VH-VL binders against q978t4. Designs and how they scored, part 6

Target 1, 133 residues: q978t4
Amino acid sequence: MFDGSDLKNLFSLDGFLKTIQFEPEYIREGEISIIVPLRNNLLRIGEIMNGGAVMAISDAIGGLSAMTYPGIVNQVTVSFNTEFMRPIAKGPVRFISRVDRIGKSIAYVEVLVYDGENLLSSKSTGVYFLYRS
Below, E stands for the ipSAE of ESMFold2; O stands for the ipSAE of OpenDDE; V2 stands for 0.75 times the mean of E and O plus 0.25 times the DockQ between their complexes.

## First folded at step 1 (VH-VL)

Design o8 (framework fv_ontamalimab; at its last look DockQ between E and O 0.14; V2 from the best seeds 0.00; counts 0 for: pae E 12.9 > 2, placed apart)
Fold by OpenDDE, look of step 2:
Structure o8 (fold): chain C 133 residues (1-133), chain A 122 residues (1-122), chain B 112 residues (1-112)
Amino acid sequence: as target 1 above (133 residues)
Amino acid sequence: QVQLVQSGAEVKKPGASVKVSCKASGYTFTSYGINWVRQAPGQGLEWMGWISTYNGNTNYAQKVQGRVTMTADTSTSTAYMDLRSLRSDDTAVYYCARSLYDYVWGSYFDYWGQGTTVTVSS
Amino acid sequence: DIVMTQTPLSLSVTPGQPASISCKSSQSLLHSDGKTYLYWYLQKPGQPPQLLIYEVSNRFSGVPDRFSGSGSGTDFTLKISRVEAEDVGIYYCMQSIEFPYTFGQGTKVEIK
């Protein structure tokens, strides 16, 4: 299990996430959860969270969740698909990434996004190529 | 480091009101909710309610519904719990506790304040 | 409201011996998101409660590995493999799958 220092180290590996204001909830082997305050820089017209922002954050933590496994030293997105169930207008927004399957070179990840009312707002499926030590 | 620092002990008469503060530091205040839990002398823990520091949404336990108001001041990163119409059975140690934002389903209380003793006596 | 029932309510343990506390909920704590919203707290004498276990079996940061949680649905257990003096206090289980959040009665653990 990861502590706060582990979280910081892991998240520091992603330059994009560094630009996002978020609070980590927890990190486990194959699982990451973060809370993202819904700020103006994340909003599009209509005061709804930017869909691209949702996907970018989801992809980032999706990849990092694969790196929680021993021996994984890097990963790259092979494919990433997002379905939007409802617009996100209320925060904070919870992003939960879970590795569904991990093989030798490929990981399959699901990322669920909940708005401030705990309503499922988006669901993503990511495939990542893995680099092992 | 995450810290929740509560206001000092209070002694009140029945029928009075008390307002306990909980100042948060070491994290982004508006990214976590605040819960209030009280503990009567020699008794167990009782959840009183929750407030979203982001949008001000609240949920109160039925036992204190109508007598409690929870607020949050984002400018000072301070949460408040106002309990009115105090009675003797409100005597307890009151704790604020941090949790992730919840609405219908919740999370865990990872950090707690030191507690505030509220004594209600004639 | 979901009722949380702990057993036993008190436990006296010889240092180095194991301890086990049961917590039962009146309804399943398994959410549709796949998480089970059961938590364990320890309140040491004169201190606020502190988180031990979240979601049944995950030790919170800094919690010794002698603490372990298990269970599913409505039946949960907290185990201490080797009780130490610093483990003295009252242990509470809690559910947060729905409002209002509710705690068990608490289990007082003392050293013989």
Scores: ipSAE 0.006, ipTM 0.622, lowest interface PAE 10.7, mean pLDDT 90
Fold by ESMFold2-Fast, scan of step 1:
Structure o8 (fold): chain C 133 residues (1-133), chain A 122 residues (1-122), chain B 112 residues (1-112)
Amino acid sequence: as target 1 above (133 residues)
Amino acid sequence: QVQLVQSGAEVKKPGASVKVSCKASGYTFTSYGINWVRQAPGQGLEWMGWISTYNGNTNYAQKVQGRVTMTADTSTSTAYMDLRSLRSDDTAVYYCARSLYDYVWGSYFDYWGQGTTVTVSS
Amino acid sequence: DIVMTQTPLSLSVTPGQPASISCKSSQSLLHSDGKTYLYWYLQKPGQPPQLLIYEVSNRFSGVPDRFSGSGSGTDFTLKISRVEAEDVGIYYCMQSIEFPYTFGQGTKVEIK
């Protein structure tokens, strides 16, 4: 039920996320993929992607992937952990979120991030509380 | 169930253009990409390119770059492949095939159209 | 471009006997994410290709358990434990680790 308009709307309403240029690759029940150009506002010293930006984008699409299921009208992050395996020096950057388990009130999600050379650069695991109508 | 139904056979003269359609049903069209693969008579499979049905982004094989345009109409769940400046060596059966564009599953072609025969002759 | 080489080019099998097809890639198909991007397709006479195996060893929905895939790196094998008449056709391996995606030249399987 959560489509591309919902994804664009969420990013546009957030003070930080609205500055992020992105293009959805696909959205389906339990999974979202987006591509993010590596713009200057996402870089830290050393011309590599800001780890906080990686976490913020990953958290956002992680929660949104849970909202692709019917009947889920909102979500909030309970916990989120990120492993940084490689620096991201080349864009565009691909973020793929997948729901590993959807329960009545909790979703378990993983998010994989690939750099412009298609190398796996980070992995996140998130736990989200779900609101249902 | 998932189906990809392609347009009928075409016979064209060298230098002409052809537009092949691929109508999808049985799934959410924008959740999967569409690949185009061709097969010349008696020969193997050749990948031509891919289109995102979600945002319209495309990737084309170098062999057809500059002569091909892939598009998708989400209102009719139909993908199109336009091939221009046809040569005799473009004679082939053209297939559309659905794929997931991500590295979690890998890009594999799980469902294919029935094929469209394009013959280029003088 | 990654070159995919299949052997044999053709084989004739007595019904109920096993068959084995090899696929070799010019470069490793193992991605840094730990996955191997190798797939097997069957094209029956007059039909489009159909997916049999994805990511080396996973059977696609509806594919009988007599089909199995194995291998790593650059060497891959498709096995049919007991060939049936409906298995006749041309088998192709494919890689999707980099563009352009490339197919093997095909292996024709016939029943004696």
Scores: ipSAE 0.006, ipTM 0.625, lowest interface PAE 9.6, mean pLDDT 87
Fold by ESMFold2, look of step 2:
Structure o8 (fold): chain C 133 residues (1-133), chain A 122 residues (1-122), chain B 112 residues (1-112)
Amino acid sequence: as target 1 above (133 residues)
Amino acid sequence: QVQLVQSGAEVKKPGASVKVSCKASGYTFTSYGINWVRQAPGQGLEWMGWISTYNGNTNYAQKVQGRVTMTADTSTSTAYMDLRSLRSDDTAVYYCARSLYDYVWGSYFDYWGQGTTVTVSS
Amino acid sequence: DIVMTQTPLSLSVTPGQPASISCKSSQSLLHSDGKTYLYWYLQKPGQPPQLLIYEVSNRFSGVPDRFSGSGSGTDFTLKISRVEAEDVGIYYCMQSIEFPYTFGQGTKVEIK
């Protein structure tokens, strides 16, 4: 099954995501949780987490959570929506992805983001097209 | 099959140290934290500390702060707990336990080692 | 530190009868994520602890449906609808909402 070393490898090979430092917290079928230190490259003016960074990280682990199921070799984002509920000013930041439904070709995923004081700070929903072996 | 196998029983004198090992198998070692929990004879469970197997960060219970070092060797998938300046009230069974989360909150121990008896006697 | 208080500390139960164990925390275990970080473990004689219930009411894999958990905030209950001989041991509640993680004192369940 897809594991934390797979997750690290995929981020490190990505031209965009390779700059994101994180620690896998857990990975299980349909769920990924990661811890992201809130470093300067993730901040916007005003010293809060950049909303684009929140979306990019959420989208990445959202799509990758589908790969925790057997037989899925890749995925691409079809749609992604984020609600920014409060500013993230303190890290580390926890991103939790959960697959709500997975079919033959489509996965529906939710991603929750918590700040360093354990407050729910954003919620995303995503739809992903699946490539199977 | 997730398994945590601990090192064998130890008998020590006060003032000595002990190092207990916990070898993990059947899962990706760096994806889960390791906690150490001890149980004195006839007593309940006492959390001693946690280590991130990914980056080596630790959090120790105040009672053992300064006397304990927890480490993890990712090349052998083995966690270690080194307890120094042993006292008679350190006599206990020491367990390693896998935590699903390796940070401040939301974790629980789904798999436990078999336990290592440490006896400190004069 | 969060204090976890179990009652009773000991139970003697006739086989087939129900059992109920209370666990109270010194502060709320409800996190802003909407989850409550309360867990139940069973330690059978001569064995390490094993997880029974996670997040108040969810049975861990392989746990029989005669075990149920309930509660919220600071007050929690583990129920065994019909105690069997294999259920003998010490039951612990635990919180993981913050370090240090803390356990209740344990409730010893035995059969007459």
Scores: ipSAE 0.006, ipTM 0.571, lowest interface PAE 12.9, mean pLDDT 89
ESMFold2 (binder alone), look of step 2: mean pLDDT 93; pTM 0.948

Design o9 (framework fv_ontamalimab)
Fold by ESMFold2-Fast, scan of step 1:
Structure o9 (fold): chain C 133 residues (1-133), chain A 119 residues (1-119), chain B 112 residues (1-112)
Amino acid sequence: as target 1 above (133 residues)
Amino acid sequence: QVQLVQSGAEVKKPGASVKVSCKASGYTFTDYGINWVRQAPGQGLEWMGWISAYNGNTNYAQKVQGRVTMTADTSTSTAYMDLRSLRSDDTAVYYCAREYQLLHAFDIWGQGTTVTVSS
Amino acid sequence: DIVMTQTPLSLSVTPGQPASISCKSSQSLLHSDGKTYLYWYLQKPGQPPQLLIYEVSNRFSGVPDRFSGSGSGTDFTLKISRVEAEDVGIYYCMQSIQFPWTFGQGTKVEIK
């Protein structure tokens, strides 16, 4: 079963994601939640979280939440949209990815991002192509 | 690995205050909430309140509202529960417990601190 | 406050026999997010409580599969399929749908 150790290993293999410190909060079939400390390497000018970092982390856990289902061995992003609702000035930042619908070859996913005040700061929707064993 | 270690037993007179500590280790302190739960001798569990270790937000049980203050020191990864105007019915074992924020489940508990209020 | 009522308050079980504990809430524990915020804890003699079951039916890490939780709305059950010596203690249900978080009175499980 896909667990927190798998998630940390997968982040460590990616050039950008390996720079991100995080702790899994929970992992379920179709859902991943992680907590990300708001470190200096994730800040843009103005001392707020980098929008590219928000998108990259959201995209990563979006695809990985599809891999929590049995028999799914890989995934690639087909489309990804992010709505930025609030700047993130306080961490830690919580990312929650949920699979809304899973089919044979496609998963539809949403990712919700909350700042350190528990305010919803961004929402992403993603479509992922699935590879099965 | 993950552990909550509480301060030692306290004996207090009615009207005094007590401050119990709860030191966290083995996890990122600011990512989880801390709950305080007490148990009077021979009685069940009673929730006292909750604190966010990151932003310091609190929520207290009505019975102790106005007499309790919960704080968290991120530099030492330590949570505190300060209970004032002690009464004999505050005699209890006081536990701190870590909460998975999204599950609201108390997965790791401290060993407990006995507080005795007597004349 | 949501009141949590457990029955029975005490239970003496021959080793290897099943045990069943009921928990009733004064209000539904089903949240608008689709989750039911009911939990079971075990307090062994002289120890702090430990988490057994979260969100009605999910066993916490390391909890043996002889423990199972079920129920919905306001009526919940914890079952132990075969009680063993290490299962002795006081069992509590808890709700966290609404502040203040509240516990049942506890059910004492003994071997006799």
Scores: ipSAE 0.000, ipTM 0.508, lowest interface PAE 13.4, mean pLDDT 86

Design r1 (framework fv_ersodetug)
Fold by ESMFold2-Fast, scan of step 1:
Structure r1 (fold): chain C 133 residues (1-133), chain A 121 residues (1-121), chain B 112 residues (1-112)
Amino acid sequence: as target 1 above (133 residues)
Amino acid sequence: EVQLVETGGGVVQPGRSLRLSCAASGFTFSSYGMHWVRQAPGKGLEWYAVISYDGSNKYYADSVKGRFTISRDNSKNTLYLQMNSLRAEDTAVYYCAKDLGYSSGWYFDYWGQGTTVTVSS
Amino acid sequence: DVVMTQSPLSLSVTLGQPASISCRSSQSLVYSDGNTYLNWFQQRPGQSPRRLLYKVSNRDSGVPDRFSGSGSGTDFTLKISRVEADDVGVYYCMQGTHWPYTFGQGTKLEIK
């Protein structure tokens, strides 16, 4: 089954994602939760989390949550939209990706991001094309 | 002000069980992983167990796997350590400690006062 | 497991003089992000440990500026520029780069 080692390996193979420090909290079929400390490389001016980093991490775990299903061997993002509700000034930052619906060729995913005060700070919706074995 | 207060220690005979508690305040308990660290009399610090923010993931030092169980109740802001089949070598001061996560970057940024467990025949 | 070795195991210092404690790891502590997760803790007699430094050289809030950390890779040093009476205690290095996380055996600091 897709586990934390798989998740860390996949992040390590990507030029941008390899710079992201994180720990998986749980991984189950259709849902991934990770904890990301607010390190210097994730901050923008004003000492808040970089919006591009929030989007990139959300997009990555969104697609990877679809790969927790049996038979899904790869995925690519078709569309992705992020709503920023609050600046993230306090870590650690929790990212929770959940597959809302999985079809033969398409997955619909929601990613919720919580700051260190457990306040919902960002919500993303993504659509991913799926490759099956 | 972050505070961690351990309770439940005491003197117990080998082979028995004991449950430690750690009451947390001053931070959003449900957002952070928690650890148990011990210190045997006159010895250094030894990490034992960690639990994720929601309680779904747990990891233990090999010396206590199968004997100790870490758990938490986020509604009560309380961390627990269930210690079974206690041995003389489990005699130590037990600290709960707060940190950000399981990866590199752990700081053990706040520690409790400790509770003493003595396993004596 | 990564072995953390401190030296000396104990040192006695005259008030106002500098003190230096070394910590060596059996493996590089550089994480994949380029950061080195080496922490220093102080435990005064009868008290809980407190964090002094994190990521080698970053001082925690409330820690006097006479404490400093340096090093890279596998070799690290904690320095106290001018030892004060309340610095008596045991100092521990700790690595957070490799699982499981490990502490050094401790260095006892005493005043002459």
Scores: ipSAE 0.000, ipTM 0.465, lowest interface PAE 15.9, mean pLDDT 84

Design r10 (framework fv_ersodetug)
Fold by ESMFold2-Fast, scan of step 1:
Structure r10 (fold): chain C 133 residues (1-133), chain A 118 residues (1-118), chain B 112 residues (1-112)
Amino acid sequence: as target 1 above (133 residues)
Amino acid sequence: EVQLVETGGGVVQPGRSLRLSCAASGFTFSSYGMHWVRQAPGKGLEWYAVIWYDGSNEYYADSVKGRFTISRDNSKNTLYLQMNSLRAEDTAVYYCATGWDTAMVDYWGQGTTVTVSS
Amino acid sequence: DVVMTQSPLSLSVTLGQPASISCRSSQSLVYSDGDTYLNWFQQRPGQSPRRLLYKVSNRDSGVPDRFSGSGSGTDFTLKISRVEADDVGVYYCMQGTHWPYTFGQGTKLEIK
């Protein structure tokens, strides 16, 4: 089963994602939640979270949530869209990725991002191509 | 306002078992890794075990592997340490501690004393 | 296991003077994510430890800026720029990079 150690290892293999400190909150089939401290390297001007960081982290756990299903060896983002609803000025930041649909070759994923006050701040939808064993 | 309270310590004979509990409050317990650390009388700190926020992974120091079991109940905000086959060298104050990242230890409880004597 | 060696094991400092504690690891503490998981703790007499610094140089909330940490790889230093009476206690470094996590043996700080 895909667990927190696998998730940390996969982040460590990416040049940008390995700079992100996080703790898995839970991992289950089709759903991953992580908690990210709002560190200075994730802030833009105005002391709010960088939109690029929100997108990169959301994209990463979106694809990885598809890999929680048996037999899926890898994934590649086909398309990704993010709606920024509120600025994130308070951490820690919770990212919840949920697979809406999983097919033979494609997964449709939603990622919700909550700020330190548990306010919904961002929503992403992603489409991922799947590689199977 | 993070508070951790350990209980369950006491005096036991070698070969017996004890179960320690750590009651957590003031933070989202289910989002934190949890550690057990001990301190023998007049000695330094020794890390023994960690459990991840969701209970999916656990790591132990070799000296306690197979004898101690860490577990948690997120619905009760409680961490446990089951200690079996206790030895005189297990005599120590046992602390529970939180880790936002399990590679770091953040907040500590007040400790509970375990004395293993014949 | 990674061995953490602190020096000195004991030091006496006059109030207002600086103090410096060294910590050396038997292996590099740089983790695969590029971060260094070296923590510093303070334990006052009769009290539980509290964390002062994490990832070498980051201060915890409420920790005065007279505490600072530096170092890289295997060599680390905790500095107190001006020692105060409340600083009496034992200081520990701890590595979280390698399993099992390990502490240094501790450095006792006393006031002259």
Scores: ipSAE 0.000, ipTM 0.493, lowest interface PAE 18.2, mean pLDDT 85

Design r2 (framework fv_ersodetug)
Fold by ESMFold2-Fast, scan of step 1:
Structure r2 (fold): chain C 133 residues (1-133), chain A 121 residues (1-121), chain B 112 residues (1-112)
Amino acid sequence: as target 1 above (133 residues)
Amino acid sequence: EVQLVETGGGVVQPGRSLRLSCAASGFTFSSYGMHWVRQAPGKGLEWYAVISYDGSNKYYADSVKGRFTISRDNSKNTLYLQMNSLRAEDTAVYYCARDHYYDILTGFDYWGQGTTVTVSS
Amino acid sequence: DVVMTQSPLSLSVTLGQPASISCRSSQSLVYSDGNTYLNWFQQRPGQSPRRLLYKVSNRDSGVPDRFSGSGSGTDFTLKISRVEADDVGVYYCMQGTHWPLTFGQGTKLEIK
C-alpha cells in the first residue's frame, strides 16, 4: 500500500519537488491530500503563491495519485490544465488529487487547491500515461 | 560551506537532564529537516530523532520516546535535543545531521563534529 | 525494525589491493517507486561519518570512482578497487526504505 513515506520518497526524485516541504493529510486508493506551508520560496510579488508552484505541485500529486492503484509502477503527464480562481495569500495550502478514471494505460485526474481559509483557489485536470509491472 | 556544530555535552548523573544544541550555518536552515544520531563508545551508529523543517513533525526511536524531545529555533539556526531521565546507556557521542529537504531515504548529506554525553554516577 | 547485517566485521587489506564489504537486510529494500534506498557511510578514526554512496551505487560529490556499490533486494556490496591509506576507518550501510532508519553494525577496514 502506497503511503506517506512513499509520497515523500517520490518527491525526492525531482529537483524542484524535493525542495517542497509538505505533510500528507491522507492517502487512499485514487486520492491524495497534502498540506503545504506557504513559505517564501513559493511566493511571488504581493506575497501571493507562485502560479508555477501551484501547477508543479498539482501535476506531481496528480500523477502520484494514479500510482496508489496496485500494479502501477510509474506515470508520465500527457496533458495538464490549470484554472486559477483566487489568489493564495494565506497558508497552509491543501492540495487534493483525485483519480476520476483509471484505465489500463491512461488516468484522468482532478486536483483541487484550497488556501488557508479553506477557499477553493485552483482546479487542475490532468491526463497521465501509466506504466504497469 | 555547510557547517553543523554540536554543543551541550558533558558528564551528568543518572536521572538528570541535559540539553544539546546544534548550530547550523552555510545553508538555509529553515528549509531542511534535521536528525540526531548517536554512537556509544566503540559501537555503531544509531538514529534517534528527526524534526521537520518547520518543527511541526517529529519522530523518535522507541528507545528514547518519552525521554528525549527534539526541537528547533529557525530564527537562531539552531537544533536542540532535550534529554530527560538520563541512563548510563545514553552515554554516547551525539551527532546532528541534515537530511536533504526532509528526505530521509537518501540519508544524511552533512554531519556535525559531535558532542560527548557521559552519564556516570 | 529492519536488521542490517554487515560482513566481515573487520578486514585488513594491503595498500593498493581491493576490498569488499557485504551488507544484508532482513527485508527487501526495494521501495514502491522501484528504487532501492541503501546508503553507505565512511567514518575515519576520530571523525564524523561521511556519506559515500546513496541509492546503492550513486557517489556523493568528491567521492572517488574507486568506491563502487552494487546489489539488489536484500544483498549489497561496497567495493574499493584500490585501497589507500586514507580508507582506514569503519564503513556502515544504512537503509532508508523502511521506517525507522537502521544502520549495519559497521565494518572496520585496516591496512596491513
Scores: ipSAE 0.000, ipTM 0.498, lowest interface PAE 17.1, mean pLDDT 85

Design r3 (framework fv_ersodetug)
Fold by ESMFold2-Fast, scan of step 1:
Structure r3 (fold): chain C 133 residues (1-133), chain A 120 residues (1-120), chain B 112 residues (1-112)
Amino acid sequence: as target 1 above (133 residues)
Amino acid sequence: EVQLVETGGGVVQPGRSLRLSCAASGFTFSSYGMHWVRQAPGKGLEWYAVIWYDGSNKYYADSVKGRFTISRDNSKNTLYLQMNSLRAEDTAVYYCAKEGDYGDYVFDYWGQGTTVTVSS
Amino acid sequence: DVVMTQSPLSLSVTLGQPASISCRSSQSLVYSDGNTYLNWFQQRPGQSPRRLLYKVSNRDSGVPDRFSGSGSGTDFTLKISRVEADDVGVYYCMQGTHWPYTFGQGTKLEIK
């Protein structure tokens, strides 16, 4: 079973993602939710969460949510698009990734980001190429 | 240098409206959240409203919710507070205050204040 | 709302002597990012408030090092090591961890 320890380990192996502190909220087949403290290294000017950080974290858990399915051993991002609806000034920040469709070689994923007041602040859509055992 | 200049205060009768303005200079206004804080005569500071950098989010203290409206015009570097249905207890000096930079979320600069007196 | 309680409400000190002001919060001010958003402001008579300290102990530019802040969780202290004449005024603690932001009731510092 793909669990929170697996998710933390995968983040720790990446040069950039290892700098991100987070706690898994839940992990299930096709869906991952994590809670990210809004630390200073994630802020830009104006005390707003860095858009690049929002995208990088969203991309990471988007791809990893596809790996919650049996037989998926790896994934790579084919395309990724983010809409910024509201600034994120208060944490913790909740990232929820959901696989909208899982195919043989491709997964379509959406990632929703909520600020500390549970307001929807960002939405991403991603397409991931899948490697199977 | 950062400057915030409030205008629009005055003496008004209960039930009437007043609009305060805060003109900002010396920083990139469109990158910062802005706040209104008031101080009743002889009393302490009380936070009342915030608007996010792009105007998308606003929060109010319960005591003014429904009566006061915060807004901003980033093209003019100006913050506003529309005050409706004014009451004697709204008598105070009103300050605009700027959010801090990088890792400090609170008021690093304040205006000089503008006085609102509600009396009959 | 988070209640911020200052003690004492009024303080008289002799020039050159230290002063200490306490601030307590009704709940922890540790934010989800691990920072504590406890701030101290000074308001001199007839003037606008000025921030002295942010995140408990960090001094703003131009603030003399005789001002220091300490504390954690719910218990905080502002210290002035050697009070000067221009330190007369009201001092406020303020929390930025929880919405809405709240201030202490203020501590008036006077010279005796």
Scores: ipSAE 0.000, ipTM 0.502, lowest interface PAE 17.5, mean pLDDT 85

Design r4 (framework fv_ersodetug)
Fold by ESMFold2-Fast, scan of step 1:
Structure r4 (fold): chain C 133 residues (1-133), chain A 119 residues (1-119), chain B 112 residues (1-112)
Amino acid sequence: as target 1 above (133 residues)
Amino acid sequence: EVQLVETGGGVVQPGRSLRLSCAASGFTFSNYGMHWVRQAPGKGLEWYAVISYDGSNKYYADSVKGRFTISRDNSKNTLYLQMNSLRAEDTAVYYCARGYFDWLLPDYWGQGTTVTVSS
Amino acid sequence: DVVMTQSPLSLSVTLGQPASISCRSSQSLVHSDGNTYLNWFQQRPGQSPRRLLYKVSNRDSGVPDRFSGSGSGTDFTLKISRVEADDVGVYYCMQGTHWPYTFGQGTKLEIK
């Protein structure tokens, strides 16, 4: 089963994601939750979390949540959309990815992002193409 | 491996002060919030204080507010608890514990250091 | 402060038999983010506490499958499907939904 060490290994192999410190909170079929400390390398001007960082992390765990299903060996993003509702000025930041529907070749995913006060700060929707063994 | 080692405990008289230290190794200390939890002889666990990864935020249990101060030195990978105006009721084993990313719930614990306040 | 009440306070079990420990909170542990921050800890005689479960039912690394957690809202249960000699110790529930964090009184598990 896809677990926390798999998730950390996949982040470590990516040029950008390897710079992100995080801990998995839980991983289950169709759902991943991680916690990310709000470090200076993730801040933009104004001392709030970089929107590009929010999108990149959300996209990554969105696709990886589809890989929690048996038989799925890889995925690539087809489309991704993010709504920024609140600035994130306090960490740690929680990212929760949930598969809304998994088909033969396509997964539909939502990612919710909460700040250190547990306020919903961002929501993403993604569509991922799936590769099977 | 993750290791937390508490030091600074001992026998002290009521009204005196004591400073506990917790030396961390095996992880990037500056990425984690840290907690102090105590256990009185023959009793259960009681949470007292937490400090955020950068030291900017602190929270205390009401029973120790104004008497205990939590602090950290990330350059030394060390957590501190300054205990002032000690009372017999403060007699306990004091544990430091790592927060599960920043100041969330403790996941790894030290071996504890004993503080005995006696007359 | 949220009061955490465990029952029983002591439990004597024959090796290989199941054990069940209950934990009740004085108010709901469901956070506004939808998570329930209830943890279970084990403290073996003379040792430091170790976390067994977090957010009700998630096992920490190295915790065997015989430990499971369930519950919602204010009522939670820790189950050991078949007790082994190494399970002797005190078990604590702890809530992290409300400040300050609070522990139950502890349940001492002994082998008959």
Scores: ipSAE 0.000, ipTM 0.521, lowest interface PAE 13.6, mean pLDDT 86

